# Designs tried in a protein design chat: VHH binders against Probable ATP-dependent RNA helicase DDX59 (DDX59). Part 18

Target 1, 164 residues: Probable ATP-dependent RNA helicase DDX59 (DDX59), of Homo sapiens (Human) (q5t1v6r416to579)
Amino acid sequence: NVRQIILWVEDPAKKKKLFEILNDKKLFKPPVLVFVDCKLGADLLSEAVQKITGLKSISIHSEKSQIERKNILKGLLEGDYEVVVSTGVLGRGLDLISVRLVVNFDMPSSMDEYVHQIGRVGRLGQNGTAITFINNNSKRLFWDIAKRVKPTGSILPPQLLNSP
Short names: E, the ipSAE of ESMFold2; O, the ipSAE of OpenDDE; V2, 0.75 times the mean of E and O plus 0.25 times the DockQ between their complexes.

## First folded at step 6 (VHH)

Design m19 (from f08 with T108R M110F V112Y; framework vhh_8emy_2)
Fold by ESMFold2-Fast, scan of step 6:
Structure m19 (fold): chain B 164 residues (1-164), chain A 123 residues (1-123)
Amino acid sequence: as target 1 above (164 residues)
Amino acid sequence: QVQLQESGGGLVQPGSSLRLSCAASGFTFSDYAMHWVRQAPGKGPEWVSSISGSGGSTNYATSVKGRFSISRDNPSKTLYLQMNSLRPEDSAVYYCARYSDEWLPGYRSFDYRGQGTQVTVSS
């Protein structure tokens, strides 16, 4: 089972909030999957994670070759990476990795994508956490998120509940 | 508010060892990676080593790997660099450094540095 947490985080505050999560001993269980909405964002954020937290971080997106992704998978299995920043496309082999923490740094563009991303957590009988950042850019999905998360007993941000 | 203060530098002969220390204050030390950077006269800054907030991950520049060891003591808020088998090429001012939470790729320098400690390896 996946514990779903929805946080109201404005775009300029997202990096700081991610670093707080990665430094939280109760939440941080490597490898951590962090999902972003673009390739450039994946590259930039993975470098920021490495520089600021010192964690071994790598990006995965469509411009990474199959050979590069295979090498990243080998490195993950050997403990060479602690944080993976992805646009959602992990590639063959990497799709098989189950994690205990997912962070949706950017809210997915659809509920199907959201379900697929949080589905990486808590497989193989393990419990895990999925944390999703939302703000005004995610308004079109507020109803769908509330419908899915309310039954879990998690507290939703007031901005989500009060928005049309 | 972020303060970093290095110590332990000096004049030594090739093959000697030195241990540098950096006292940190003004932030939650264990939440941040810490870095050692050096700068020789007339040259740009060179990254030497990094350590994660927990101390669980360390990295080294190729030029110092196997000779230098980075460590930290989070309770005392102190960063260390143990330098063995020193070479004349290691002569530089050594800085303790931390990136700010605002850092992004393309920034050339660490946002926070101490005053530095001079290491001179003379034959």
Scores: ipSAE 0.148, ipTM 0.576, lowest interface PAE 4.8, mean pLDDT 83

Design m20 (from f08 with Y107R S109E M110F V112Y; framework vhh_8emy_2)
Fold by ESMFold2-Fast, scan of step 6:
Structure m20 (fold): chain B 164 residues (1-164), chain A 123 residues (1-123)
Amino acid sequence: as target 1 above (164 residues)
Amino acid sequence: QVQLQESGGGLVQPGSSLRLSCAASGFTFSDYAMHWVRQAPGKGPEWVSSISGSGGSTNYATSVKGRFSISRDNPSKTLYLQMNSLRPEDSAVYYCARYSDEWLPGRTEFDYRGQGTQVTVSS
């Protein structure tokens, strides 16, 4: 079971909001998966997390070699990483890791992708939380987001509900 | 405004220990990683150690690993560096430092640091 939280966060405010989440003792359950929409964004955000919060952070995207991904998987299993910033598909082995917190820093381009990303939370009887940042860039998905999240009892941002 | 004030440096013999302190004010101390950086005369700054806001995660430069220990006391807003088995090569001005939450990609320098405390290891 996944607790779904939708937050209205403008692009310039996203990093600060992520840091607040990572510093929240009730939300932070390492490893945390953070999803972004591009490779450069994954590398830069991973570095910002490490510099600002001091958490052990690493990025995963298509330009990471198979050897690098195996080393990251080993490190995750051994507790060497607390935050993983990814562009989506983690690759075989890494996508089998169950987590208790997912942050969609960038809203996925489709509801299928959204469901796939939050599906990494709460496997094998674990409870978990998925937090997704939205703003007007995701307007085309507002109706689909609302109909998926309303049944969970979560409060939705008024900007989402009042969008034409 | 962010303020950082180091203390605890001095002149010691090789093999000695020192504990450095850094008093922080002007921000929510527990929300930020804190760092120790040192700079020897004629050299650039060298990162020494980091600690997460909660104190749960620590990192060390390979040159000090196993000899130095970083810690923090969030209620008193104080950062510490316990330095054991000091070597002449550890002689430097030691700064406590913090990155801004507005940190820009590609910046390698810390946004905030104190005035520093001098550590001299010499026989």
Scores: ipSAE 0.272, ipTM 0.650, lowest interface PAE 3.3, mean pLDDT 84

Design m21 (framework vhh_8emy_2)
Fold by ESMFold2-Fast, scan of step 6:
Parts: sequence; C-alpha cells; structure tokens
Structure m21 (fold): chain B 164 residues (1-164), chain A 122 residues (1-122)
Amino acid sequence: as target 1 above (164 residues)
Amino acid sequence: QVQLQESGGGLVQPGSSLRLSCAASGFTFSDYAMHWVRQAPGKGPEWVSSISGSGGSTNYATSVKGRFSISRDNPSKTLYLQMNSLRPEDSAVYYCARHSFEWLPEGYFDYRGQGTQVTVSS
C-alpha cells in the first residue's frame, strides 16, 4: 500500500526539491520522515526545514538515546513535529512506526535498507507515499530499483531507464 | 551506495615513505572533492589534505605540507596520499572521505571507509 515515486535529483538540487515537496499540498502529508545518509546532515537539514518552511522539524541519529528517539517519534505521530529528519538508525521497536510520507533524500546504501525505509509508510493498513531521490551516485542500485518499482505501475525517470 | 576502501598502510621507520590508496565506488567520483583525515589513539580526527573533483586544487594541513602529496585518478576512481619523511607523530588510522553535501559547511565530510593503519616507530 505504498506509492513509490522515484525522482532524478542532482545533489545540489536535493534541498530545493525537498522544500518543493514539503510546500506541495498534494504531496505533503504529515507525519513525514526524511532519510539522509549522515548525522550532521540530519541536524543541518532539520534546522533548514524549520527555518525555511516554518514546519516543526527535528533530527534523529545514533547520538540521540533510544528514549530521546522514542519521544521524538511519538511527538511526530502526535503532531508535536511535522517532519523528522533521520539517518537510517531509528532504534529498537521504533521501526514499527507508520507515517504518511517518507522522503529518501539520500538513496539508501542497499535495497534491504530501501525496503525497510519505505516500509514506514502504509503499515497497519494505512496508505502513503515514498519519494526517493536518485542520481548517478545511485547507479549500482538502478536495476534493483527498476525491478522493484516497475511492477507497481509507477513512472521511472528517463535517466534511470537509459543507463547502460 | 557510497563505498570507500583504503589500503597501503603499515609499520615503517621514521624517515620512510608510504603511499595510501582509496578505491571509491557508488558515486560519480569526479564530482566530489576528496579528503584524507587521520585519527591517532586518544585524539579526535585531524584533517590532513584535500583535492578538488578535477584534481586542479589541493590543500594540506600545516603539519604535513611539503612532506605529503594528494592526487587522484578519476578514470580509475582512486584517491592517493604519498607520504614522505614520515615521523612518529604521523602514526594514525588514515581515512579517505568524500565531501558530504554541497549545502554542508566547508570541512564536513563522510567517513565511509574502514581506514588503513599507519605506524611510524623505531
């Protein structure tokens, strides 16, 4: 029950594209979980989301205790936060949360992580959307992405389909 | 996925030379500035050297300037650090690092490699 959208987004354009998504009334459905590939990126991007969009935003990463991460995710589900920017590490039991929108700001390092991250959407019978940014840095996973997403009827970016 | 694999470390005597290599995969290597960072036991990470994506610009920490040389081979996706006149204080685990995001401040980077141990001891 997850709608998978794959967008071609070059690294310098990712921040702008995220803000466009968060300002798009058709795409923005809180609670939102944004995945990035490093701790500092999570902190800085969550601050940028708050400053630029005015949305209630906070980061999750390994330097936050399990109790802090649990409280943040509870706050996300209860409306205290609208956007959480996280590394892939949510913690024990926290990967059972369900959100309405996932944005993979950075493509995960493996398809197992990709499946795990988009699995935060549509749990317990709810529908939702997962938007993943790809570019040439994700070439290793292009075939696996196409194999998984094509059967869903989703449109893939031409750059993915035309890769050698 | 971003992968960085360092090699070339070892145990050498003071005054020796060593060349470190870093094999990169999972990203467009030529689009990213690359860095060498080292961490000695009980100390925080210390930036050693940087090279631009094209290889046209290089920078060095004062402690290694004139002794170390950074280079890259974009076709083979490999980063190098040529270390000459090694000193005991150069002993550390050496990591190659990609500049993280364009929107992150200068000097922030990802450590995706396992590192390679350099020990300079007599």
Scores: ipSAE 0.000, ipTM 0.112, lowest interface PAE 16.6, mean pLDDT 79

Design m22 (framework vhh_8emy_2; at its last look DockQ between E and O 0.66; V2 from the best seeds 0.00; counts 0 for: pae E 8.4 > 2)
Fold by OpenDDE, look of step 7:
Structure m22 (fold): chain B 164 residues (1-164), chain A 122 residues (1-122)
Amino acid sequence: as target 1 above (164 residues)
Amino acid sequence: QVQLQESGGGLVQPGSSLRLSCAASGFTFSDYAMHWVRQAPGKGPEWVSSISGSGGSTNYATSVKGRFSISRDNPSKTLYLQMNSLRPEDSAVYYCARYQYDWLSEGTFDYRGQGTQVTVSS
């Protein structure tokens, strides 16, 4: 069962919102996956997370070697990392059953990707939470997001509902 | 004004223990993660350990894991580093650090004290 939370977050406020989420005892359930759309962004954000929150954070993206990525994933499963900032490099066949919180820092490029990312939580009867940041830059997916989330009973941002 | 003051360093033999302290003032201590970093002569700064604001999360560099222990007392606004089984390679100036995110530059900068010298030598 996946709890889906859609938050209207302007780009300049995303990092601050992420730090708030990671510091919220009700929301933060390690390990946490944070999805971003940029490799460099992943590295910088992971470093910032570690420095600002004190949580053990690491980035994963395609520029890291296969060995590194394997070790990171192993560490994630074994509880070595509290936060993993990832681009879309995590394959669909990867089962990260220990993940309890997913944050779509950047909106996925498609609804298929969205479903794939949020599908990382709530497996095997475990409760999971997926938080997705949206803003005007993601308006092309507003209808699809609303359609997907509305049946769950989750509250949608007014900005999303009022968008043409 | 953010202020950090490290203490507890000294000259010790290999295998000995030291306990470093950091007195913090000028900010709400419990709201911030705190770090220990060290810098040896001729080397760049090295992260040693971190602890979340609540103290619920602690992390260590591989080089000190199992030997060092970070802790904090939020009421007294004090950060600690218990260093056991010290090695010569642990010799450095040790700083406590608090990082601040710069929203304008989208980078981080740190507050740190003057540091405390730790020398491990036979």
Scores: ipSAE 0.594, ipTM 0.824, lowest interface PAE 0.7, mean pLDDT 92
Fold by ESMFold2-Fast, scan of step 6:
Structure m22 (fold): chain B 164 residues (1-164), chain A 122 residues (1-122)
Amino acid sequence: as target 1 above (164 residues)
Amino acid sequence: QVQLQESGGGLVQPGSSLRLSCAASGFTFSDYAMHWVRQAPGKGPEWVSSISGSGGSTNYATSVKGRFSISRDNPSKTLYLQMNSLRPEDSAVYYCARYQYDWLSEGTFDYRGQGTQVTVSS
């Protein structure tokens, strides 16, 4: 079972909001999966997370070699990483990692990707939370997100509810 | 204004221990992760250790893991680095650091103290 939270967060405010979430003792349960929409963004955000929060952070994206991904998987299984920043391409073995917190820093390109990403949460009999940042750049998915989340009893941002 | 002041360095023999302290002021200490960074003559800065604002997470460079221990006392606004089994290659100026995110450049920069010299003799 996954608690879905949708937050209206403008692009310049996203990093600040992420740092706040990672510092919140009620929300933070390592490892945390953070999904972004580009490779450079994954690398830069991972570095910023480690410097600002002190948490051990790593990025995963398509330009990571098979050896690097294998080492990251080994490290995750050994508890070496507290935050993983990914473009959604986790690769063999890494895509089976279950977590208690997912942050969609960037809204996925489709509802199939959204469901797949939040599906990392609340497996193996544990409860978890999925937090998704939306803003004007996510408008095409507003209705689909509202249909998915409204039945769960979660409060939706006023900006989302005021859509046609 | 952010102020960080390191102390506790000195000249010691290999195998000895030292405890470094960093006194912080000008910000809410418990809200920020803190770091130790060292720089030896002729080398660039090397990250040594990090601790989260709550103290719940600690991380270490491979070169010091198992020998060094980072800790903090949030009420006294002090960061510590306990250094055991010191080696000649640990000789460096040790800096206490706090990172800040710069929204204009979308990058990070650090505040550092003046540093404290650690010298491990042969």
Scores: ipSAE 0.417, ipTM 0.754, lowest interface PAE 2.4, mean pLDDT 85
Fold by ESMFold2, look of step 7:
Structure m22 (fold): chain B 164 residues (1-164), chain A 122 residues (1-122)
Amino acid sequence: as target 1 above (164 residues)
Amino acid sequence: QVQLQESGGGLVQPGSSLRLSCAASGFTFSDYAMHWVRQAPGKGPEWVSSISGSGGSTNYATSVKGRFSISRDNPSKTLYLQMNSLRPEDSAVYYCARYQYDWLSEGTFDYRGQGTQVTVSS
């Protein structure tokens, strides 16, 4: 129901990989929800998405009011924004969002958060894709990631499998 | 050998309309998002509008939303800005631009031409 793709991407290459995904007609299924680990990163990445690709993009994070966050997420589903770049759990508003593509630009710090973020995809019987960028910063989660993703048939990065 | 050439500016009265054009050459036009940026005397550049490579997505600065419309014709490699309900505050030199991004740092607008002057009388 959710196709989980794990890509090995070092931090300096993450932005280029995201823009490749957003330009790939097979992968890009708007609306897209992109998760990052900090508020400043969300603002900067959203601006870069808009300027590089021309797509309608906005950031959402804890410094926006609950009303603002609700309106942004409503706009995502109604086509006002093709890409929303968000920090982790948004609380009340996030549970209402179902999209066809999630990108974990930054791997979350726990598997519980990972499951919640990819759960934005494929609701109501729809197919969807979750793409997650991983590198050694998430080494402590490699076993859990492999255990969850291997049964889905996705090919895991050899750097994850060969890590000490 | 990227070239951008703006045209269509002029001297007009408030409330008038103008249509700006930008002829592009030396690159695969449809692969790039395109932008309009304007600069009034004594001020820094102000981003006005953008359009995706396919033309399917458009964005506008708050100051022009509802009055200006960006479009492109990829076969002819031409970018347009339809400017309605012009105000004296819209007076500026208008440039078309690509956005160049260094994957490791912040990007910049690149390959703007001479610009085209829009003057809305006071």
Scores: ipSAE 0.012, ipTM 0.436, lowest interface PAE 8.4, mean pLDDT 82
ESMFold2 (binder alone), look of step 7: mean pLDDT 81; pTM 0.818

Design m23 (from f08 with R98K D101L E102D W103Y L104W G106E Y107S M110F V112Y; framework vhh_8emy_2; at its last look DockQ between E and O 0.63; V2 from the best seeds 0.00; counts 0 for: pae E 2.4 > 2, grease 25 > 24.2)
Fold by ESMFold2-Fast, scan of step 6:
Structure m23 (fold): chain B 164 residues (1-164), chain A 123 residues (1-123)
Amino acid sequence: as target 1 above (164 residues)
Amino acid sequence: QVQLQESGGGLVQPGSSLRLSCAASGFTFSDYAMHWVRQAPGKGPEWVSSISGSGGSTNYATSVKGRFSISRDNPSKTLYLQMNSLRPEDSAVYYCAKYSLDYWPESTSFDYRGQGTQVTVSS
């Protein structure tokens, strides 16, 4: 089973919250996938992770070839990388990849994408964790998030539940 | 207030060893990678070595690989650089450094750096 955690995180606080997670001995379980919403963001954040935390980090996005992406993911599974920051390019066609922690740094634009991203956590019989950052930029998805996550027993942020 | 204080430099003969220390305070030491950077007179700064917050990952510049060893003691909040087989070209001021949480790749330098410790390798 996937342990789903939804955190209220304002945009300026997201980077600091990610580093807190990556430095948390209970939450940080490599291999880790971090999902962002743009290519530049993936490149910049992966370098910041490497420089600030010292973890072996790299980006995946559409400007990297199919073979480069496969080599990076193989490296992630073999321990050559501890963290991969991706734009969600992994959503389709890479169903064999499984990690222990997913962080949705940016909430996906749809619930279908959300399900695909958290589905990368834990293989059959193994537990994993998916942490998703939300704020008012994701407001249109609050109902769908609550409907999907609330039945799992996870505690939802008050800001999500009190949204008009 | 972030404070980094380097020590352990000195004047030594070629082939000698030195152990540099950096005492850190004002931040959660184990949450940050730590770096050693050196600068010789008339030259720009040169990155020497890095270590992850847990100490599980280390990296070295080609010029020092096999001779230098980086380590840390998180309980005492101290970073170390063991320098073996020292050469005259290793002569420089050595700085302890970290990147701030405000760092992005467009930034041009380390956010935090101490006063430095002078290493001179000569006969």
Scores: ipSAE 0.352, ipTM 0.689, lowest interface PAE 2.6, mean pLDDT 84
Fold by OpenDDE, look of step 7:
Structure m23 (fold): chain B 164 residues (1-164), chain A 123 residues (1-123)
Amino acid sequence: as target 1 above (164 residues)
Amino acid sequence: QVQLQESGGGLVQPGSSLRLSCAASGFTFSDYAMHWVRQAPGKGPEWVSSISGSGGSTNYATSVKGRFSISRDNPSKTLYLQMNSLRPEDSAVYYCAKYSLDYWPESTSFDYRGQGTQVTVSS
């Protein structure tokens, strides 16, 4: 059972919006997965999360060794990290039962990836929330997102619905 | 204008306790994590502790964990650092600090700190 929230967020406003979400007592349920589209971005954003929100944050991406990634995931499951900023390196078979909030900071490149990322929450009957930032840079996926989210009853941003 | 003012430092003996305070103004205090950092003579700045805006999350450097406690009072916009079991190596100028967000994808920078308060631990 995953609650999907689609937010229209311009690129310069993404960090601020993320920090608002992480500071929201109703939304923030650690550990939180934040998905980004590049490795450097993951590192920088994780650092920013720590400095701005005070939350324990770590990045995970392909440039980290397999051992490091395993330790990070273990730490996530054990509650060592409150936020994990990730590129699309998490295996499809990975079961992160403890994750209750996913934030797609960057819009996934495909709907398959979208489904994969939001599927990290709401497993085994647990309630989860997936928040996705969207803007004009993701126009190609507007129809697909609307098609997937509309049946759930979630409100879509007007910008998405009014886009040609 | 962001302003931070530290106080509570002093000269104490090893094993003693001090409580530092930081008065903040010029921003929405509860929206930002606050940090304590320290700088000893001849050394670079060292992160000591952080607390989330709500106060729900706290973190400590390994060197102070179990001895120091960070807290905040958002209504009064005050940050605290309770320092117990002080050691000579804790001697430094202590600063409360706030980071600023740069535009993506730039990293955050350490932008705001006060004048600092001197802590000296000596027999």
Scores: ipSAE 0.386, ipTM 0.716, lowest interface PAE 1.2, mean pLDDT 90
Fold by ESMFold2, look of step 7:
Structure m23 (fold): chain B 164 residues (1-164), chain A 123 residues (1-123)
Amino acid sequence: as target 1 above (164 residues)
Amino acid sequence: QVQLQESGGGLVQPGSSLRLSCAASGFTFSDYAMHWVRQAPGKGPEWVSSISGSGGSTNYATSVKGRFSISRDNPSKTLYLQMNSLRPEDSAVYYCAKYSLDYWPESTSFDYRGQGTQVTVSS
C-alpha cells in the first residue's frame, strides 16, 4: 500500500523541502516522480534539480511530443533519469511506470487527480511513498485530503486539521 | 562561509594526464552536486562535468566525455577531475563550483566557485 505523507510547506520553502527529500537516504528511491502545476514550472524545477543535486532529471508535460515522451520513458526504464518532473496526468506509457516515491510539489487541483498521481506508487508488488506539499493555496481540498488520508493512520499537519 | 580551492593544474604536453583537486568547506559537502567549469581567455565559462552529492550520478560535456572522469571523496570534502588525453583546446582555468539552494534558471541565484587552477596544454 501507498504511504501518504502530507507536509505543510509554504511556496517559498517547497524547493528546499524537495531537495531535503532527494538527499534523504531513507526517502529517496529513484526514479522519483515529482508533480508540478505548470509546464514552465516543470522545466525550471527539473533544471534546478540537476544543477543543485546532480541527479539526472527530465521534465515531461503536454507540450512534449509523443516521440519525446516515448524516448523519456525508454530512458527512465534504462536508468537514464533519477527524477522526472511532470505536470498532471501523464500519457498512457508513463502511467504504467513503477516508482517508489512520488512528490506532489504542487497539490493537484482535484482529489481525482491526487488519487491518480499517488496511484503510480507501489505498482508491481512494491510498497511506496507519496509525499504531498500543501499550504493555504490548497484550502478548498483540505477536508477531502483529511477524509482520504486520516484513515490510513498517517499524521496530518495541524495547520490542515485546524482549518475551518 | 563557502570556500572552494582548486589545485593540480600545470603546463603539459598534448596527450598527457592531470588530476585536479578541489578542497571544500563551509557547507554540507555531501548534500550538493559539485561541478567543474573551465574558462579559456576571451571565452565565457564552459561547463565540463558534474557529480551528484552521493557520487552516484555523473555527467560530462560532449567535448570531454570518455577522456575526463569526475569523482569525489565526501569524508575529506574533496572533488576531483581526472583529465586524460589532454588537448590544446582543454587549456583553461578550471574551477570547481556549486549552486546555492536559491538557484533558479534565468535568475540571479548565487553561484560559488574557487579561484581556479590553470591548465595549459601545448607542444
Scores: ipSAE 0.357, ipTM 0.723, lowest interface PAE 2.4, mean pLDDT 85
ESMFold2 (binder alone), look of step 7: mean pLDDT 80; pTM 0.808

Design m24 (from f08 with E102Y Y107S T108D M110F V112Y; framework vhh_8emy_2)
Fold by ESMFold2-Fast, scan of step 6:
Structure m24 (fold): chain B 164 residues (1-164), chain A 123 residues (1-123)
Amino acid sequence: as target 1 above (164 residues)
Amino acid sequence: QVQLQESGGGLVQPGSSLRLSCAASGFTFSDYAMHWVRQAPGKGPEWVSSISGSGGSTNYATSVKGRFSISRDNPSKTLYLQMNSLRPEDSAVYYCARYSDYWLPGSDSFDYRGQGTQVTVSS
């Protein structure tokens, strides 16, 4: 019961589009899980979310120690974080977190990864939303995305529909 | 055009309370964190408090924690700072502030700031 939304978003516009989503009262259901493609990007985007929107934001990636990961997990369970920015490496215990909103800020490198990431939404019968940003850098996955999303009735970007 | 206008400052005795207000216009108020910053004569600006767009998250400088309370009324586009148990060291011009959408990591400057409201705590 995952609502899949695909948005055409050029790289310079991604940060602004994310802030628009986080400020949309219909979409924002904390904690929000945001996926990015690199560790530095996770740290920098998490800080930008906190400064600009004031939301409680934290990054998760492979350079976080076991102690840091346990503290983040405890904080998530206690409602101390509203936005989690991750490279996809959540780790032991954190992989059990169910969310109502996932934002793929960077398109995953494979459809297996895409399915795994959006699978964090809609667990235990909860309805949820997965929003994925695409642009020319994700062309290799356009057919697979279209094949998966079209049957759901979601509107796809014209750029995706007209791509050879 | 982002516009911020503070009010509510004044001259009070130590131990008194004041409530500062900031009227915002020119942007979608509820979409941005808002901040209070103060500057005393001969000193640099000091961050005082922050509040998220929804009002659900607040932060305070150690020097004011437990005495000051930040809040907002999004329908009226107004930010508030309730200042209790005021001390002489709280004397400063208080500014309402917002970061720009072009904020960069490592930048401590607030891009948008009002005219300020003077708070003087003196016996």
Scores: ipSAE 0.145, ipTM 0.569, lowest interface PAE 4.5, mean pLDDT 83

Design m25 (from f08 with S100G L104I G106S S109E M110F V112Y; framework vhh_8emy_2)
Fold by ESMFold2-Fast, scan of step 6:
Structure m25 (fold): chain B 164 residues (1-164), chain A 123 residues (1-123)
Amino acid sequence: as target 1 above (164 residues)
Amino acid sequence: QVQLQESGGGLVQPGSSLRLSCAASGFTFSDYAMHWVRQAPGKGPEWVSSISGSGGSTNYATSVKGRFSISRDNPSKTLYLQMNSLRPEDSAVYYCARYGDEWIPSYTEFDYRGQGTQVTVSS
């Protein structure tokens, strides 16, 4: 079962909010999967997570070789990484990893991608949480997000309810 | 507001051990990762070790891995560095440090640092 949480977070506040989530004893269940919308952002955010929170963080995106991804998979299974920052391109083997916490730092480009990303949480015998940051840049998906999240009993941000 | 005060340094022989302490105040200690950084004479600061707010995650520079152990006691707001098998190249001023709420890639310095404690390893 997946607990879906939608938070209104302006772009400049996203990093601080992510660090608060990663430092929350109730929410933090390694490995944590964080989704961003670009490769450079994945590398920079991964470094910021390591520096600010002290957690073992790594990035995964299309410019990581197959060998690098296999080494990351091995490291994840051995507990060498606690936070993975990805553009959504996990690749073979890594796509089988189930997590207990997903953070959509950037809203996915489509609802299909959103469903796919939160689907990494709460697989066979596990409870989990999916937290998604929204703001004015995600307005086109407000109705679809509300429709999906409302049945879960989660409280939606007032900004989402006041927009079409 | 943020205050960090190191102690425990001294002059020791190679192969000796020292335990450094850092007393923190002015912030919610358990909410922040804490770091040890050292600076030898004529050199820039070198990151040594980090520990997450809960103490559940630790990281070490390659040069100290297996010899140093970082820990924290959140109730007493104290950070520790247990230093074993000390070498002359470990001689430096040791600082406990904390980043602010945001890290900028081109800004590699810690936002907060104590006054430091001198460690000298000499035969």
Scores: ipSAE 0.134, ipTM 0.554, lowest interface PAE 5.3, mean pLDDT 82

Design m26 (framework vhh_8emy_2)
Fold by ESMFold2-Fast, scan of step 6:
Structure m26 (fold): chain B 164 residues (1-164), chain A 124 residues (1-124)
Amino acid sequence: as target 1 above (164 residues)
Amino acid sequence: QVQLQESGGGLVQPGSSLRLSCAASGFTFSDYAMHWVRQAPGKGPEWVSSISGSGGSTNYATSVKGRFSISRDNPSKTLYLQMNSLRPEDSAVYYCARYSMEWLTSGRYEFDYRGQGTQVTVSS
């Protein structure tokens, strides 16, 4: 029961687009999980989210212990955090959590990772939304994304369909 | 263009309450988180509280949690800080602030459009 949205967002516009999503009453539904491709980016973006949007935000990445990651995700589900920014490393057994909104700020490196990340949304009969930012740097996955998302009835960016 | 104007400060006794206001203009107020920051003489700036653009999320410094309440009225473009159970250590100039979107590119943690501030003094 996940609604998949693919947005064409160039790298310099990603932060602005994320904050527009987090300020949109129709799109923002906590708990929220934001996926990025590097550890430093997770720390910096989670701080930016807190400062720009005022939301309770924290990062998860490999340098945080298994216990720390478990406590952060528990806090996300209990309302101590509204947004968690992660590199995709959630830890053993923590991949069973369910959130209402996933934002793939950076396109996952594989379709297996994409499916795993959006799988955090809309579990146990709940509706949820997964928004993924793409641009020319993610061309490798355009065919796989289009094949998966087209059947859902979601609008795809023209750039995805017309990539030369 | 962008303006922030704080008001509501004053001299009060310990245990008293005070409400600060910040009038904003020149930008789409509801699109920005708003923040209260205070600075006491001889100390650096201390972040006090934040509120999301919609008003749905609020955060507080540990030192004020349970005593202060941040709120906003987006139609009137006004930010509030309700301060209860005031202590002498709450004495400071209180500033209304926002962060600009430009900060995200520069990597600098600086408030844009900080107001002139309003003095709060808690003294017996």
Scores: ipSAE 0.085, ipTM 0.512, lowest interface PAE 5.6, mean pLDDT 82

